# VHH binders against Glycosyltransferase family protein 64 C3, part 27

Target 1, 302 residues: Glycosyltransferase family protein 64 C3, of Arabidopsis thaliana (Mouse-ear cress) (q9c975)
Amino acid sequence: DPDPCDATNQREFQKLRSDQITVLINGYSEYRIPLLQTIVASYSSSSIVSSILVLWGNPSTPDQLLDQLYQNLTQYSPGSASISLIQQSSSSLNARFLPRSSVDTRAVLICDDDVEIDQRSLEFAFSVWKSNPDRLVGTFVRSHGFDLQGKEWIYTVHPDKYSIVLTKFMMMKQDYLFEYSCKGGVEMEEMRMIVDQMRNCEDILMNFVAADRLRAGPIMVGAERVRDWGDARNEEVEERVRDVGLSSRRVEHRKRRGNCIREFHRVMGKMPLMYSYGKVVNSVGEQGLCRKAGKLVFCDRD
Below, E stands for the ipSAE of ESMFold2; O stands for the ipSAE of OpenDDE; V2 stands for 0.75 times the mean of E and O plus 0.25 times the DockQ between their complexes.

## First folded at step 12 (VHH; framework vhh_7nfr_2)

Design i4 (from g1 with Y109W; at its last look DockQ between E and O 0.67; V2 from the best seeds 0.69)
Fold by OpenDDE, look of step 12:
Structure i4 (fold): chain B 302 residues (1-302), chain A 123 residues (1-123)
Amino acid sequence: as target 1 above (302 residues)
Amino acid sequence: QVQLQESGGGLVQPGGSLRLSCAASGFTFSDYWMSWVRQAPGEGREWVSDISGSGGYTYYADSVKGRFTIARDNVKNTLYLLMDSLKSDDTAVYYCARELYYGGDKEGWFDHWGQGTQVTVSS
């Protein structure tokens, strides 16, 4: 495979398409293939989507299955968007941010294979991004904080402010792929290694990268209909996932992500994350619908 | 084929110590977080502890903090759980499990489990 960081592959921002986006969607679990197909079809239906790259991170998946998946994705996606299925060379979470020569749009959407968003909300997010092309734009947000008792940075949810956009739905300029994967020298290399060791926090690291460059926080956008099937509050979540979602483990997971913040801070020698305030909304909508008792409900309300 | 096999369980008195082992095969052991999970009779599974691939990061449930120590030997492809100051409430089948994390603010899940080893703490 060609070196993704080859300078010859870096395209000038001005030469990239500004009217559409490229969707980079991560896949891994064979069990989620049906949902992935639905999600891809949905993105494909949008006129603003130029191409969809399914980045398959599970190296153990049989080729035959992937071939079938590709066929299904191309056959049942109604839009004109080009669809590609790429089996990643590694299961590294960093790989989702590798620059790719096939990406010819200024805007890139990073998303998971278990998050559904309605077309209007997608388009709205893109419109907000177009007005703020250097900022990360997303629907799911978190915050860093400083615990005074422990005298340490932590990963938190704050009702009034945020500084981290999650990769569940993250729109960014293409340049950040290079910034993340190819730039930053030894420090970025170390932080990417931390991501590999932690098997987490690539999203936090991207926020560090973006904030350090821009000196501004991300933008939270509202969505009318967002389904996060990966949310443990969904009844349809596999038992194995539920078992992980024990309250004690959830707390530990949050602490783990806090460790990421601390490690990144240590490596960079500064805290680049910036707080943002407010949500840009096109309509009244809340984040995250969950299925409870057979009904779609807001995950946080019921 | 991924295989996990627990050993080291047994009967121990309260206050006693036990060392569990989990032999792993069929995958690059050092690339994965590994967990210990336990299940008491009639209860659900409870996460106990996990350790990063390199061993640099360890986490514990509050119920076992200060008493249990998770470790791994990547040369031997073995996961360990050192259990000190055992209590009756620690009685359970202990499983080793391989963890997967897949992006973002997602908790990892377990994709492979051992058969478990019984730990009984009784006077």
Scores: ipSAE 0.711, ipTM 0.882, lowest interface PAE 0.8, mean pLDDT 90
Fold by ESMFold2, look of step 12:
Structure i4 (fold): chain B 302 residues (1-302), chain A 123 residues (1-123)
Amino acid sequence: as target 1 above (302 residues)
Amino acid sequence: QVQLQESGGGLVQPGGSLRLSCAASGFTFSDYWMSWVRQAPGEGREWVSDISGSGGYTYYADSVKGRFTIARDNVKNTLYLLMDSLKSDDTAVYYCARELYYGGDKEGWFDHWGQGTQVTVSS
């Protein structure tokens, strides 16, 4: 395949499709294939989805299984979205952000093979993104923080603020794929190498890229129904996740993610992440109810 | 075919030391985080320690920090656990495991396990 960073393959933003998105779904675990098929079918049913690229990162998967997966994805997914199964050339997590000339939409949705969202909430997230095309938009958020005792940056969840959108569901302009993979010189090369060494944190690095360029935080959107089937706290989580005591793994995981933030800060020499507050929702609670003709209705209706 | 084989377990007195080894084959060893996980009688598996592919990052469970040292030799494709100041609570089968990486905010999974080696600490 041609060099994904060859600038002659980049299309102007204004010439890309503005009314649809391309979905980029990572897959690795053969045990997740039934769930992956369900999630692809769900995205394909939405009129805003132009294409779905399943990025398969496990090099050990037999070709026959991949052929069957592709057939199932094509046969059991409704709608007109084109579906591709792409076997990644490496197992690097950075590869999920490679720019691809086949992506002809302004927006891309980066997502995992175990996160479901309902169609109306997907469409709402897209409407929010269209009003904010330079920002990362997603349903799962986290925060960087500063630990005063240890005098170091940490990875955390804060009820009041956030600065990081997770690749569980991350909608963004496709230009950030090129920015992440192809630009930034020696600093970005080192940071992508840190992702490879950690086998994690590609999502945090994308948040650094977006924050540094725009000087604005991400946007959290609410969903009517979003399900994270891969969260280890689910009762239905696959056996491999439950093989080892969860609490110490969660602590270690958070420490690794914090170390990524510290390493990216060290390499860049600055902290570009910016806090955002609040969640954009498609509905409000009560607006004020009035009794009109014996019926309780919203006061703002005639 | 990925293969992991532990050795070096045995019976030891409290306060004693052991060195566990895990021979790895069938994959590029230096590309993967590796872990030690233990299982005491009647309990579930407990993560003990892990180490990055290059060896530059190490993490330990609080119960073993300061007493155990994880190391790797990427030339010999071997993972080690150096265990000092052993206590009866350390009695368990110790497993070598290769981490399956997912990215994002997901805890690592173990896609391959060794057969285990028994460590018994008693007087």
Scores: ipSAE 0.681, ipTM 0.869, lowest interface PAE 1.2, mean pLDDT 87
ESMFold2 (binder alone), look of step 12: mean pLDDT 85; pTM 0.871

Design i5 (from g1 with S54R; at its last look DockQ between E and O 0.65; V2 from the best seeds 0.67)
Fold by ESMFold2, look of step 12:
Structure i5 (fold): chain B 302 residues (1-302), chain A 123 residues (1-123)
Amino acid sequence: as target 1 above (302 residues)
Amino acid sequence: QVQLQESGGGLVQPGGSLRLSCAASGFTFSDYWMSWVRQAPGEGREWVSDISGRGGYTYYADSVKGRFTIARDNVKNTLYLLMDSLKSDDTAVYYCARELYYGGDKEGYFDHWGQGTQVTVSS
């Protein structure tokens, strides 16, 4: 779509397919292409996935490599899900949330190219979302907080509560793409510009959008098997460049995301994020202990 | 195509000041966060400071806070590190680095580095 907001302006999103989802995966690192192909194949194998859109954000990737990627994605993925490779129109992180007229499902799954999840857990997350279609549903969460010493909003990991779902795995209604990208007037325009200036925090802004409209928090779901491979570009840096003060970088990273929360609060004039508690889980088996080579270790599970 | 070249290093006395520069070319400089990273003899690399593309946001490691100032000139495509109150612990090779993010809750990634400039504080 040349103007995604025009293409989706009059959609009745609630009439879209409710029995399947569309997966929107960001891709950037050419080094991560083998992992990305595995992740796409995994999603493609699930009957609840109608289509998979790989949103490619690296402008320097040669066209020939992208053609090879597309061929591999379609050739080696099982199932009947349609697969598209879309070169993003800009390097803006906001572009991952553009609405698209080709997406015909009520639900979208926003995910990164570094998280794998098993099919049963994907289907469970969808069942939770179907019961709560206005809420963000995901497997990775964070919290906003208020630091009494500094008298400011912060970004943190809290043991007991959460208010933010990460785009590692974020299932939501398609309406929020339109609301993020196309609505909210000058207020949202300023907040999207903050995302561009920070080159960060598009996920936090989506949580603000959803919380403001719903007046409720997100839902955390448990996964039976989830693998988080981390940032592919950090792995390249560690491979070729010595480790750089990792504890200081983690602190700085969280301070940056806290600054995003403060900026969004300032622009909106309110704090729409709400706390949720607890994790929704399917029934789980308990891990057993087995003897291997004379030691007690956790057994493999079927 | 992306090139980063540091300059301005040298030998200085304790308590002295120094200004490092990093000339950038081959990309739209104002679109990117930039960082300084240093490596002391026999040590791992230590993140020193970073600055947003337009310069409105700056962050510093605790070891340099209050003594160092990061700045950029988007007309000259140049990153700066103004170092004051230098001490022997600041002796290191200083690198200019370009940062990328690609969404979500991920720490920054340094995809391009300069070759470094040596700073030696004589005590």
Scores: ipSAE 0.611, ipTM 0.846, lowest interface PAE 1.6, mean pLDDT 85
Fold by OpenDDE, look of step 12:
Structure i5 (fold): chain B 302 residues (1-302), chain A 123 residues (1-123)
Amino acid sequence: as target 1 above (302 residues)
Amino acid sequence: QVQLQESGGGLVQPGGSLRLSCAASGFTFSDYWMSWVRQAPGEGREWVSDISGRGGYTYYADSVKGRFTIARDNVKNTLYLLMDSLKSDDTAVYYCARELYYGGDKEGYFDHWGQGTQVTVSS
């Protein structure tokens, strides 16, 4: 495979399409294939979507299954968007941000294979991005903070401010793929290595990269209907995850992500993350829908 | 095929020490976070500790922090749990598990488990 960071592959921003987006979806679990198909179909139905790239990160998935998946994706996606299935050469989380020569749009949407968003919300996000093309635009946000007692940076949820957009739904300019994957020298390489070691925090790192360049925080956009099937509050979450004490692991997970922030800060020698305030939203917070007792409800609502 | 096999369990007195081992095969061991999880009779599974692929990062449940040490030997494809100052409450079947992460704000989950090894702390 050609070097994704080959300078010849970098397109000028002005030459890229401005009227549509490219969707990059991470897939891994074979169990989520049905959901992935639904998600792809949904994105495909949008007129603003030029292409959808499913980035499959599981090297153990049989080729036959992937072939079938590709056939299904192409057959049952109603839109005109081109659909590609790419088996990643590496299971690295960094790989989701590799620049692709096939991406010919200014805007790129990074999303997971377990998040559904309605078409109107997608279009709205794109609209907001078009007005702020240098900013990360997303639906799910978190915040960095400084713990005064521990004198350390932490990963947190704050009701009034945010500084991190999650890769569940993250719209960005294409240039950030190159910034993340190909630029930044030794420091960026080290931070990517940290992501590989942690097996997490690629989203935080992208926020670091964007914030460092732009000197501004991300933009949170509201969605009318967002379904996050990966949310632990869903009943359909695998029992094996539930049995290990979700509360303790959640706390631990946040601490781990805090470590990422600290490590990135250490490597960069500065804290580039910037706080944003307010939502271009219909509602405050992650308006995720969860399935409870067979009904779709807001995850934060009993 | 991914295989995990725990060993080293047994009967120990309170205050005693035990070393658990987990032999891994069928995958690139150093590429994965590995966890110890325990289950006491009649209780749910409890996460105990995990360690990054290269061993650079370790985490512990509060209940075992300061007493247990997780380690790994990537040449031997073996995960270890050093348990010191054992208490009766540490009595459980201990499992080694492979962790998988999808990235983002998602918590890791365990995609493979060993058969477990019994640890009994009793006077």
Scores: ipSAE 0.738, ipTM 0.890, lowest interface PAE 0.7, mean pLDDT 90
ESMFold2 (binder alone), look of step 12: mean pLDDT 86; pTM 0.878

Design i6 (from g1 with Y59F; at its last fold request DockQ between E and O 0.77; V2 from the best seeds 0.80)
Fold by ESMFold2, look of step 14:
Structure i6 (fold): chain B 302 residues (1-302), chain A 123 residues (1-123)
Amino acid sequence: as target 1 above (302 residues)
Amino acid sequence: QVQLQESGGGLVQPGGSLRLSCAASGFTFSDYWMSWVRQAPGEGREWVSDISGSGGYTFYADSVKGRFTIARDNVKNTLYLLMDSLKSDDTAVYYCARELYYGGDKEGYFDHWGQGTQVTVSS
């Protein structure tokens, strides 16, 4: 296919559509196709979605199955969003971030084929992103941490801070696709190679790219309903994961992701990730505090 | 067709050493992370160690770190587990497994397993 890093693929932000988003959704498992179809239909039903690109990364999927998937996606999705099915030319996880000339919106939503979010919460996330277009905005977060005993960076969850938005739901300006895939010279080439070697961590690397450019952390948004089906809907994958104790698999996973953070830190020579705090919500059960007439009072609930 | 065949198990005294091998065929071996997983009698399977396709990255369960060494030979398409300072707790069937990953914050899974090789640590 055409060189995604050709200079003509770097679009001027001001000339891109500002009122809609393009959804870039990964697909891999043939067994998850029914779930993928429901997720695409859900995104298609939102007026803020201009187009949906399904990025198919499984090289062993027969072309006939992909043709049927495309027909189902276009036939059974209720909205007016254009839908494309793109067979990725590489098994590399980096390929999900390739820039594409068909993306005509300022914002892109990077998401997985096993995460559902309600339409209202999608639109809210977009409103938050529009107020913060240089930041990553998402519903699933993690943190880097420093293990004082081991004297090393780790991958973890903190109860009160975060620095990493997951590609389960990550809204960002489309420029980051070009920054990730096409810029940064030999350092980014090495970090993309680390993603390939680890068979993981493309999302962490995108967070490094955005944090380094922006010098600010991401934004977590709340959702009224978010379902993360994970590998639970893939009967083969979930069964095989259950063959091995979940605690031992989680330990391996966190070691591997922590190693990615240490490797990216080593290659860049700095730690650009920054902590963010708090969750932006459309509605919250507890009252917040506001300043009125120079005093701190409870906010109006509505 | 993907084939994984373990060998090298046996009976060994505590403190002893053993080397397990796993012969791989039917796929491009160097493209895949490979794992050793063990199952003690009456227990579930436990991840032991894994190694990247090139061999450049290795990880170990805390219970075996410093005693076991995972290695691979991509010319011979063979995975190894060098076990040293063996303890009775290491008694198990040891499986060679091929990993697949979806990326992101999702644990990988094992799509192919060997038949296993028995390791017994007994005095």
Scores: ipSAE 0.754, ipTM 0.905, lowest interface PAE 1.0, mean pLDDT 86
Fold by OpenDDE, fold request of step 15:
Structure i6 (fold): chain B 302 residues (1-302), chain A 123 residues (1-123)
Amino acid sequence: as target 1 above (302 residues)
Amino acid sequence: QVQLQESGGGLVQPGGSLRLSCAASGFTFSDYWMSWVRQAPGEGREWVSDISGSGGYTFYADSVKGRFTIARDNVKNTLYLLMDSLKSDDTAVYYCARELYYGGDKEGYFDHWGQGTQVTVSS
């Protein structure tokens, strides 16, 4: 396989397509193949999507099944978007951020195979990104924090601020793939190794990379309809996941991701993550309340 | 075929110690996080501890923190749980499990389990 970090593969930003995006979807679970097909079909239906690359990370999946998947994806996906199925050569989570020679767009959407987003929201996210091409734009956010009691960085959820966009839906400039995978020297290599060891936190690391370069936080965008099928709060979550108290797992999971933040901080010698505030929305709506028929309602409502 | 086999369980008095082992085969052991999960009678499964592939990272449930130590020998393809200061509440069937990762903000899940080994802490 050609070296993805070959300098000859990095195209100038201005030469890349600006009118469309490339979607990189991580696939792994055979169980989620039907959903993946639905998701791909949805993305391919959008005129802003140039290409969809399904990055399959499960080496245990039979070739026959993947062949069938590819056939189905190409046969039943609407639109003109090119669809590729790539079996990853490595099980490394870092592989999702490898630059690809086939990516000819400025914008790249990183997403999971269990997140559905409506077309309007996708297009809106792209519009926001176009206005802020150096920033990570997404719909799912988290925060770093500092626990004063433990005197350590933590991974948390904050209702008013965020510093981390999740790979559930993350739009970025293609350059960040190179920044993540090919640049940063020994420190970046060490942090990628941490991701490999932790088998997690590649998304956090990307946020570190972006924040360090840009010196700004990500942008959260509103979506009309985003469904996260992978959320443990769904009723359809596989029984195997349910067997262990979900609440305790969540706590531990956050602690683990906190450890990633600490490790990245340790390696970098600084905390590059920056907080953002607010959610960018596609519609401002009516804000005024009027009394109609004896009730307070939005003024634009009859 | 992935196989996990626990051993080392038994009857021990409160305050005693046990060492559990889990022999793994059928996969590249060092590539996977491994967990200990226990199930007490009439209770649900409780995560106890896990360890990264290289052994560089370990995590513990609060209930066992400071008392239990998870370790692994990747040459022997064996997972260990050193249990000290055992309490009656530690009585359970202990399972070793292989963890899978999805990446991102997703909890790991277990795709393979051993048959379990009984640990009974009683005076």
Scores: ipSAE 0.873, ipTM 0.950, lowest interface PAE 0.5, mean pLDDT 93
ESMFold2, look of step 12: ipSAE 0.744; ipTM 0.899
ESMFold2 (binder alone), look of step 12: mean pLDDT 86; pTM 0.872
OpenDDE, look of step 12: ipSAE 0.817; ipTM 0.926
ESMFold2 (binder alone), look of step 14: mean pLDDT 86; pTM 0.875
OpenDDE, look of step 14: ipSAE 0.851; ipTM 0.940
ESMFold2, fold request of step 15: ipSAE 0.744, 0.701, 0.715; ipTM 0.901, 0.880, 0.890
ESMFold2 (binder alone), fold request of step 15: mean pLDDT 87, 86, 87; pTM 0.881, 0.881, 0.883
OpenDDE, fold request of step 15: ipSAE 0.872, 0.860; ipTM 0.948, 0.946

Design i7 (from g1 with G103S; at its last look DockQ between E and O 0.44; V2 from the best seeds 0.58)
Fold by ESMFold2, look of step 12:
Structure i7 (fold): chain B 302 residues (1-302), chain A 123 residues (1-123)
Amino acid sequence: as target 1 above (302 residues)
Amino acid sequence: QVQLQESGGGLVQPGGSLRLSCAASGFTFSDYWMSWVRQAPGEGREWVSDISGSGGYTYYADSVKGRFTIARDNVKNTLYLLMDSLKSDDTAVYYCARELYYSGDKEGYFDHWGQGTQVTVSS
C-alpha cells in the first residue's frame, strides 16, 4: 500500500547492515519452480544472506501453486535468512527494481531464477562489492559499442572490455533501486516506459543509472562454479517452435537491445556507460601431489 | 483462451504481392510483440518479422528485408504481413505467433501460434 518511493520509510545507507546482503530473485516460469527452490536454498545456506525476496511476475499463476511454492521455499531452505514470496500485480520488468522498506542491508543481489553460483564465489563477490560499494558487481557482462559504419550505438559482447552487468547476477547498493524507480523526473519516466514497450532492457537501464551517478564502470568477478540453465520459457513451447530461427533470433535480439541503448542515449542526451577491463578472481596457489601413507594428497597437508 | 487465425494466403505469380492477416482474440493484443514465422516444404520454421505492441518497432529477417512489411491494427486486433516482389523461395505456410519475453539477454519464445496460411509463388 505505502508508496515505495516514500523516503520517510527509507533508512540512511550508513545505518543499514554492512555484513549481509538481501537477495532479490525474479521468477516467472512455473516449470522452473524446482530449480528456483534449489537456488533459494543455496542462497539461504550462506551466512552473508539476511533475506531472500522472490518476486513473482506471472499474474496467471494459481494461488494454490504460489502457496505451495512458499511452503517449499521456507521448509527446504537451511539457515536463518527470512524468505518472502511477493506476487507482483504486473509483469513489468521495472518492478524488479522497486525499493522496499523491508530491505535492511546496504547491498542487494539482483538475480534470475536459473543461475546457480557456489557459496564461496558468492562471498567473494560480496567482498569485492564491499571494496567498491558504488559500483555494480557481477559475473555476466556485456558491452556497448559504436558502429562506425552505421553511426549508431550497439549492444555486443567484447572479449576484453565490458560496460554492462546482467541481472543474472548483479550486486549493488540498494540506493540504486530508489534512483531507478523514484528519481530522474520525466527522463527516467520515459526510459522506464521504453523498458515496458520493449519488454526488455531493465538491466541496461540500471547500468545507465549506476554509470551516470558514479561516472565509473562496473566490476566483473569470476566464479568457481556458476551455471546458467538457459531460458525456462523455451520449455513451455512445443519442440517444433524452439528451433525457429535460433541463430537469426540471437542476432535480432541483440539488435533490439542495441535499440534500447540508442533510445536511452536519445532520452538522456549523453552516453554514461563506461568501459571496465579485467576480471577479479580469487588467487590460486600452485598445487602439487605427494604420496603419504600410500595415498596421493596435496603436498601442503600434514 | 488465446486464439490466432491467419488468412489471406493463396497462389501468386513471381513478382506479385499479397497481404496476410492474423485475427487475435483472448488477450490484450496491444501489450504483445507479434511475429510472422514461415515453414517451407520439407524445412524447419524460419522467423520472418517482429513488431512491438505499439507498432513502433519492427524487425525483419535478411531474406525478406525491403520486400515485406509487418503492420498491426490495435483497434481491430489484427496483425498484417504485406509481401511484395514475391519469389518462389517465399513459398511456405505462414504462421502468426505471439512472443512472450521475460528478462535479460536471451531470446524470447513464441507461446501461441495460429494454424497457418499457405502462400504459393509459382507460375
Scores: ipSAE 0.547, ipTM 0.813, lowest interface PAE 1.9, mean pLDDT 84
Fold by OpenDDE, look of step 12:
Structure i7 (fold): chain B 302 residues (1-302), chain A 123 residues (1-123)
Amino acid sequence: as target 1 above (302 residues)
Amino acid sequence: QVQLQESGGGLVQPGGSLRLSCAASGFTFSDYWMSWVRQAPGEGREWVSDISGSGGYTYYADSVKGRFTIARDNVKNTLYLLMDSLKSDDTAVYYCARELYYSGDKEGYFDHWGQGTQVTVSS
């Protein structure tokens, strides 16, 4: 495979398409293939989507299955968007931010294979991004904070402010792929290694990268209909996932992500994350819809 | 094929110590977070501890903090749980599990489990 960081592959921003987006969606679990197909079809239906790249991170998936998946994705996606299925060489979470020569749009949407968003909300997010092309734009947000008792940075949910957009739905300029994957020298290498060790926090790291460059926080956009099927509060979530979603486990996970913030801070020697305030448009809170008792409800509600 | 096999369980008195082992095979052991999970009779599964691939990061449930130590030997492809100051409430089947994490604020899930080893703490 060609070196993704080859300078010859870096395209000038002004030469990239400005009217559409490229969707980079991560896949891994074979069990989520049906949902992935639905999600891809949905994105494909949008006129603003130029291409969809499914980044498959599970190296153990049989080729035959992936071939079938590709066929299904191309056959049942109604839009004109080009669809690609790329099996990643590793399961590294960093790989989702690798620059790719096939990406010819200024805007890139990073998303998971278990988050559905309605077309209107997608288009709205793109509109907001177009007005703020250097900022990360997303639907799911979190915050960093400083615990005075422990004298340490933490990962938190704050009702009034945010500084982190999650990769569940993250729109960014293409340049950040290079900034993340190819720039920053030894420090970025170390932070990417931390991501690999933690098997998490690539989203936090991207926020660090963006904030350090722009000196501004992300933008939260409201969505009318967002389904986060990965949320443990969904009834459809497998028992094994539910078991992990115990309150104690959740707390530990949050602490783990806090540790990522601390590690990144340590490596960079500064805290680049910036707080943002306010939501642009409709208040679908920090969370999507969940299915409870056969009905779609807000995950934190009823 | 991924395989996990627990061993080291047994009967111990309160205040006693026990070391569990989990032999792993069929995958690159050092690339994965590994967990210990336990299940007491009639209760749900409870996460106990996990450790990063390199061993650089360890986490514990509050119920076992200060008493249990998770470790791993990546050369031997073995996960360990050192259990000190055991209590009756620690009685359970202990499972080793391979963790899989995704991006974002998602909690990892376990994609492979061992058969478990019984730990009984009784006077």
Scores: ipSAE 0.696, ipTM 0.875, lowest interface PAE 0.8, mean pLDDT 90
ESMFold2 (binder alone), look of step 12: mean pLDDT 85; pTM 0.870

